# Ledger of designs, part 2: VHH binders against Jacalin-related lectin 10 (JAL10)

Target 1, 292 residues: Jacalin-related lectin 10 (JAL10), of Arabidopsis thaliana (Mouse-ear cress) (q8gwi7)
Amino acid sequence: QKLDAIGGKGGKQWDDGADHDNVAKVYIRGGLEGIQYIKFDYVKDGKTIDASIHGVSGSGFTQTFEIDYQNSEYIVSVDGYYDKSGTMQALEFKTNLKTSEVIGYPKGTTKFSLGGVNGKMVIGFHGSAGKVLNSIGAYLTTAPPTKSQLVGGLTGGEPWDDGSNYDGVKKISVTYISTLIRSINVDYEKDGQVVTRYHGMKNGDTEEFVIDYPNEYLISVEGTYNILPDDNVLVIRSLIFKTSKGRISPTYGFVSGTKFVLESQGNAIVGFYGRDGGAFDAIGVYFSPIPS

## First folded at step 14 (VHH; from m2 with W102Y)

Design n6
Fold by ESMFold2, fold request of step 16:
Structure n6 (fold): chain B 292 residues (1-292), chain A 120 residues (1-120)
Amino acid sequence: as target 1 above (292 residues)
Amino acid sequence: QGQLVESGGGLVQPGGSLRLSCADAGFTFDKYAMAWYRQAPGKERELVAFIYSGGSTEYADFVKGRFTISRDNAKSTLYLQMNSLKPEDTAMYYCARGEKDYYGYRMDVWGQGTRVTVSA
């Protein structure tokens, strides 16, 4: 998705393109007469790509803003401030994790926000510049999935991880006996095909929760964890699933101990990870933005 | 396998109390986990209270502290003390016992049930 450049008229058009996975670093030189130049380092296939400088050198200091792209940081929006002469006077970058300082002098300017589209991240920039930066636009793409915290027994059993490379969840099956959850089995959709992953022991009573993907999304996993008496292991004791259409599953298992909630506003669950052994020890999820 | 025999059911007014008993004719009572389940007309069976072989207890949320499960291993008897009874507690009550099934307990021996009716 290409967002039109916003700012003043003037300068020469420039375009870094959209063929990038992320932005790694922003270089800005600001001064009393405006943003003198801007440069972006991009990421492509795990490698940093140096792009062109936009603008010219002037008096002032080069400031940098680093994006920790290896740890799931990305730019979500940019606030800009331009004056009536067509000069970009200040910029402020916002990521999913932090906000830069305001670089430049925003007093007496028109403010605008570029981006901030739910579930999207910036992967490229374009704009216009001459002796100063005049305007800035952006290219957006869907933000990558985010891994939730792991809840439950964090040391028991063996870890497993389905990953996040699925389109959505179509069905969850929970197998349990008396007071113990034994397994969870997930049917994912990937490129029109069902992919099934089993975690835990299969003996017990099984119940299914069917999700009408893609018309309905899994958005929340809740439940409890506690020590299982006699076995003396900390495990998941109950699970509840909720969907984008307000549907709530039955409570599976047996409510006991500490409550947890795994959900993220505006996101669907697209993958699971956890730990299992003799019991279902721990659970976590991957969140991905719901398509808009 | 041994047999489980429940007793102590009956008619009681709301707010009243009953004590259910379950005698186990089996030979290794203290090795088992024991539990009370109930089934109201038109409803599925549900776990009410669970007592582990080691003596720990757990209760369904709807119990809300009103019921107490206990066992007397010397007498091979399971109990359910039911206080502050409500009309929605009306059900057939079953005792069950289970053996370890790797982790946790599989409930595989059931009594015939005792009826509890709570009405004004």
Scores: ipSAE 0.668, ipTM 0.865, lowest interface PAE 1.0, mean pLDDT 89
Fold by ESMFold2, fold request of step 16:
Structure n6 (fold): chain B 292 residues (1-292), chain A 120 residues (1-120)
Amino acid sequence: as target 1 above (292 residues)
Amino acid sequence: QGQLVESGGGLVQPGGSLRLSCADAGFTFDKYAMAWYRQAPGKERELVAFIYSGGSTEYADFVKGRFTISRDNAKSTLYLQMNSLKPEDTAMYYCARGEKDYYGYRMDVWGQGTRVTVSA
């Protein structure tokens, strides 16, 4: 998705393209006369690509803003400030994790926001520049799924991770006994096919919660974790699921201890991860924006 | 393996109290976890209170401090003291016991139940 450049119409058009996986670094030189140039380092296939300088390199100090792309940081939006002469006077970059300084002098300018589209990230830029940056636009793509925190017993059992490369959840089967969760079995959809993943022990009572994917999405996993008496291990004690249609599963297991809620507004759950061994120790999820 | 025998059920007005008992003729009572479950007409069986072999107790949220589970290992007897009874507590109440099953206890021996009716 290409967002039109915003700002003045002066200068020479430039276009870094959209054939990138992420942005690694931004180089900006600002001053009293405006943003003099901008340059982006991009990421493609795990390698940094050094793109062209846009504008004029002269005297002054170049400021930089690094994106920790290896730890799932990405640019979500850019605030820009341009004047009546068509000169970009200031820029501010926002990622999913942090916000840059405002670079330049925004007083007496028109402010705009580029990007900030739900579930999207910036993978490329374009615009116009001459002696200064005049306008800036962006290329967006769907942001990668986000990983929730892990809840429950964080040191017991062994880790497992279904990943996030699924379209959605079609069914969850929960095996439990009166006092704890024993296992989950998740039926995912991937490219029209069902993929099943099982975690935990089979001994117990098993109940199914069917989700009418793609007309309905899993949006919340809630429950409790606590020390299990006599065994003295910290484990998941109960689970409850909620869907985009307002459906709520029965409470599986036994409500005891610390309550957790794994949900994210506007997102569906598309994957699970956790820990299990002799018990069902911990659970976490992957979120992805609900499709349009 | 002993047979579980519940007693103490009956008809009670709202706000009243009952004490349920469950006698176990088994020889290894002290090694079992014990519990009370209930089943209202047309509803699924649900855990009311659980007492572990080590003596720890846990209660369903709907109990809200109104019931107390206890056991007397010397007499091989389980109790449920039920106070501040409500019409929604009307159900068949079952005693159950279980052995350790990996982590936790699998409840595999059940009594025949005792009926509790709470009606104005």
Scores: ipSAE 0.648, ipTM 0.858, lowest interface PAE 1.1, mean pLDDT 89
Fold by OpenDDE, fold request of step 16:
Structure n6 (fold): chain B 292 residues (1-292), chain A 120 residues (1-120)
Amino acid sequence: as target 1 above (292 residues)
Amino acid sequence: QGQLVESGGGLVQPGGSLRLSCADAGFTFDKYAMAWYRQAPGKERELVAFIYSGGSTEYADFVKGRFTISRDNAKSTLYLQMNSLKPEDTAMYYCARGEKDYYGYRMDVWGQGTRVTVSA
């Protein structure tokens, strides 16, 4: 997806393209007269690519913004200011993890935001530049899945991880006994096929929550965790699921202890990870953008 | 398996109290978990209160401190003291005994139930 350049009409066109996997580093040289140049280091196939500067290197100060692409950080949006002459004066980069300082001088009459599309990441830039940076545009792609926090008993049982390489969740079977969750079975959709993963002990009462993928997506996992008396272990005690169609599952298990919610606006749950043993100790999810 | 016999149910006005009893016979009472469940008309059975073998207790959210589960090991009897009863508490109340099953308890013995009706 190509987003049109925002800013002035001056300068020569530049285009770094969209054939990148991520952005690793941003270089901006700012001056009183505006941003003199912008430069990006891109990532392709796990390697950094050194791109050319766009603009000129004059008297000013160069600031850098590093993106930890190796730890799944990516640029989500760019905010900026440009003046009446169409000169870019300041830029601010927002990633999924942090926000840069305002780079340059935040003066100018027009404020803009580039990107900020749910489920998208920036993988390239284009624009115009001459003696200064005049405009900036971006190329977007689908953001990779993100991993939620793990909730519940973080030390008991054994870790498991289904990963995020699924298209969606089609069904969840929850097994519970008396006052605790024992297991979940997840039917995933992957390339038109159903893949089932089992986690926990299967003995107990089992109930199913069916999701009408691809017309419906799992978007939220809620529940409670608490120390199980007699056993003195922290485990998941109840679970509730919500879908993109507003459906809410019954409460599975027994509501007890600390409540949790795993959800991410605009994203679907496409995978689970957690810990289990004799009980279902902990749960986490992978989020992926819901297809438009 | 031993027999569980509930008693104490009846008709009570809103705000009233009832004390349910569950007599257990034939087993060492204190080795098991005990619980009260209820089933209202047209609804699924739900756990009301749970007492673990170790003596710890847990309650459903709707209880909100109104009910107290307890046991008398000498009498092999389980109790549910129900205070501040509401019409929505109307249900058949069942006593259950559970055996330890790894983590948690498998409720495998059930009584026939005692009916509680809360009505003005």
Scores: ipSAE 0.783, ipTM 0.934, lowest interface PAE 0.6, mean pLDDT 94
Fold by OpenDDE, fold request of step 16:
Structure n6 (fold): chain B 292 residues (1-292), chain A 120 residues (1-120)
Amino acid sequence: as target 1 above (292 residues)
Amino acid sequence: QGQLVESGGGLVQPGGSLRLSCADAGFTFDKYAMAWYRQAPGKERELVAFIYSGGSTEYADFVKGRFTISRDNAKSTLYLQMNSLKPEDTAMYYCARGEKDYYGYRMDVWGQGTRVTVSA
């Protein structure tokens, strides 16, 4: 996705392109006359790529903004100011984790925001520049999912991982007996098709929770985990699901022990991982921003 | 398998107490888990209290220390002592016996139920 450049009409067009996986570092040289140049280091295939400066190296001061791309940090939006002459005066970068300082001199008459689209990250920039930076635009791509912590018995059973390469969850079938969860079956939506994954033992009472994807998203998994008496194993004892429409599932299983909540504000659950071994030992999820 | 027979239900005022019994002649509790379930009008059956074969007990959140599940091997009887009863405790109460099924217990024998009514 290409976002149009914002700012003045002066200068020569520049375009770093969208063939990147992330942005690693931003360089901005600011002066009293405006931002003199902007430069980006991009990430491609796990390596940083240096790009050329856009503008001129004047007598200003260079500031840098580093993005921890190795820890899943990415730029989500850019705010800025430009003056009546169409010169960029200041820029501020927002990532999914932090916000930069205002770089330059925020004395412009027009404030703007570039990006800020849910579920998207910036992977490239374009714009115009001459003696100063005149305009800036961006290329967006889908932001990667994030992995939650694993909750429950962390060493028992065998690990499983459905991954995060799904568009959403359509249905969860929970199987339980007496005081514990035995299994979950998850129907995922992927490229218009339903993909079902099974985890755990299938014997027991089974109940289904249906999510109206794409009109509704799974956003929360809650429950409890506790040592199962007689067996002396730490396992998931109950589960509750919540959707973006405010629907709450029944409580599946038996509420016992430590409560947990797997939820991320503004994000949907798009995948599950965990551990099982006759009982359902542990559960985790993948979060992805809900599309705007 | 023997039939479970509940007793002890009845009408009681809020704040009152009842003791439910579940008889299973010839039953050996050390091999099985026992439980009390209840079903209120218009609601689904829910687990109230659970006693594992090893003797450990667990209770539903709504119990909040008001109920006690116990068993007497000599009498082959399961009990539910219910104190501080509330109107919302009104339900048919069922006892169940469960056999070990890998991890946990599968409840496979049920009583006919005894009705508990809590009303002023």
Scores: ipSAE 0.789, ipTM 0.935, lowest interface PAE 0.6, mean pLDDT 94

Design n6
Fold by ESMFold2, fold request of step 16:
Structure n6 (fold): chain B 292 residues (1-292), chain A 120 residues (1-120)
Amino acid sequence: as target 1 above (292 residues)
Amino acid sequence: QGQLVESGGGLVQPGGSLRLSCADAGFTFDKYAMAWYRQAPGKERELVAFIYSGGSTEYADFVKGRFTISRDNAKSTLYLQMNSLKPEDTAMYYCARGEKDYYGYRMDVWGQGTRVTVSA
């Protein structure tokens, strides 16, 4: 998705393109006369790509802003400040984790925000520049899936991880007994095919929760974890699922102990991970933005 | 032995009390987990209270301190003291016994039930 450049008229058009996975670093030289130039390092296939300087290069001091792309940081929006002469006077970058300082001098300018589209990240920039930066636009893509915290017993059982490479969840089957969860069986959809993953023990009562994918998405996994009396292990005691249509599953297992909620506004659950052994020890999920 | 027999049900007014009993001749209770379940008409059976072999107890949230599960191993009898009864507590109440099954207890012996009706 390409966002039109915003700012003043003037300068020569430039375009770094959209063929990148992320932005690694921003280089800005700003002063009382405006943003003198801007340059971006991009990421493609794990490698940094060094794009051209936009504006004039000189002997001035360059300020930098690094994006920790290796730890799932990415730019979500840019605030810009341009004046009536068509000069970009200040910029401020916002990521999913932090906000940069304001680079430059925004007094007496028109402010705008570039990006901030729910579930999207910036992977490229374009704009216009001459002796100064005049305007800036962006290329957006869907932000990558993110991983929830793991909840439950973090030391018992063995870890497992279905990953996030699924289009959605079609069905969850829960096996439980009166006091705890024994297993889950997840039917995922991937490229029109059903992929089934099973985690835990088969001993117990099994119930199914069917999701009308792709018309309906799994959006929340809630439940409780607690020490199981006599066994003295910390495990998942209950589970509840919720969908984008407001449907709520029965409570599986037994409500006891610490409540957890795994959900993220605007996102669907597209994968599970956790721990299991003789018990269903822990659960976590992957989130991906719901298609608009 | 092999069969649990509940008693103590009946008709009570809201706010009243009942004491349910469950007996199992032939075995000591101390190796088993014991529990009370209930089933209202048209609804699924649900756990009310659970007493573990080690003596720990757990209660469904709807109990809210109104019920107490206990057992007398010498008499092989399980009890449910039900206080502050509400119309929503109207159900058939079942006693259950279970053995250790990996983690937790698998309830595998059930009584025939005793009816509790809470009505003004």
Scores: ipSAE 0.658, ipTM 0.866, lowest interface PAE 1.1, mean pLDDT 89
Fold by OpenDDE, fold request of step 16:
Structure n6 (fold): chain B 292 residues (1-292), chain A 120 residues (1-120)
Amino acid sequence: as target 1 above (292 residues)
Amino acid sequence: QGQLVESGGGLVQPGGSLRLSCADAGFTFDKYAMAWYRQAPGKERELVAFIYSGGSTEYADFVKGRFTISRDNAKSTLYLQMNSLKPEDTAMYYCARGEKDYYGYRMDVWGQGTRVTVSA
């Protein structure tokens, strides 16, 4: 998907193309007169590609913004400011994980936003430049799911991973006993079919939390983890789920120990991974942008 | 298996205290896990306090240091000292005994419950 360039008139057209997997680094040289040049390092097939500068190198100051592409960070949108003369004055990059500083001078300028499409990431840029940067556009592609941190017992049990190749979560069945979570059963939606994955022991009390996919998305997993005193093993003790419609599940299990929250603003949980060994040791999730 | 018998419930004002007892007469429970549960009308049963066979104790988040679970092995009696009671603590309180079941305890013996009402 190509987004039209935003900004002023003037300069010569430049186009880095869309044949990239990600953006690794942004270089911006800014001055009082505007952004002098912009340059990108792209990622293709696991390697960084050094692209040409767009603009000129003057007496300004160069700032850089690094994207941790190796950890599934990607640019989601770019906010910018250009003045009445059509000169780009400042840019701010937003990734799925962080926001850059405003690079340049936003004073007395027109503000714009480039990108910000749910489920999309920026993989290339185009625009116009002369002695200064005049305009900037972007190429978008489908953003991959991101993996959360793993919480709980990180060394006990055996690892499992459902992956992120699902469209959403339709139902979670939680089995618990006394003071701990024993298992989860997850019904995923994939291409109009239900895929069920089960992790842990089946014996115990089981309760279900149903999500009205695709009208509703699972967006948060919260809970607690703590060491079982008799067994000296760190495991998940309680779980609670939240949806995009503001529904909150009952608390499953026993609230004890350290609290955790797995959530990502604007994203839905589309997969689970974790560890289990007779108990639910650890839990993590995959996030994907909620479709518009 | 022996029946658990709760006692000590009653009506108390907010801020008051109660001590619940659970007698497990005729049964050696010192090697088992014991617990207090409660259930308010229209609500699900919830675990309040747990004492492991090894003697360790854990409490629900809402307890916040107000309750203390203990056991007297000589008397085969489980206790729940409840201080600083709140209206939201109103419920039927049940004691339970559990056996080790891999990780965790299977709570398979239950009392009939004792009613706790906290009201001004």
Scores: ipSAE 0.767, ipTM 0.926, lowest interface PAE 0.6, mean pLDDT 94

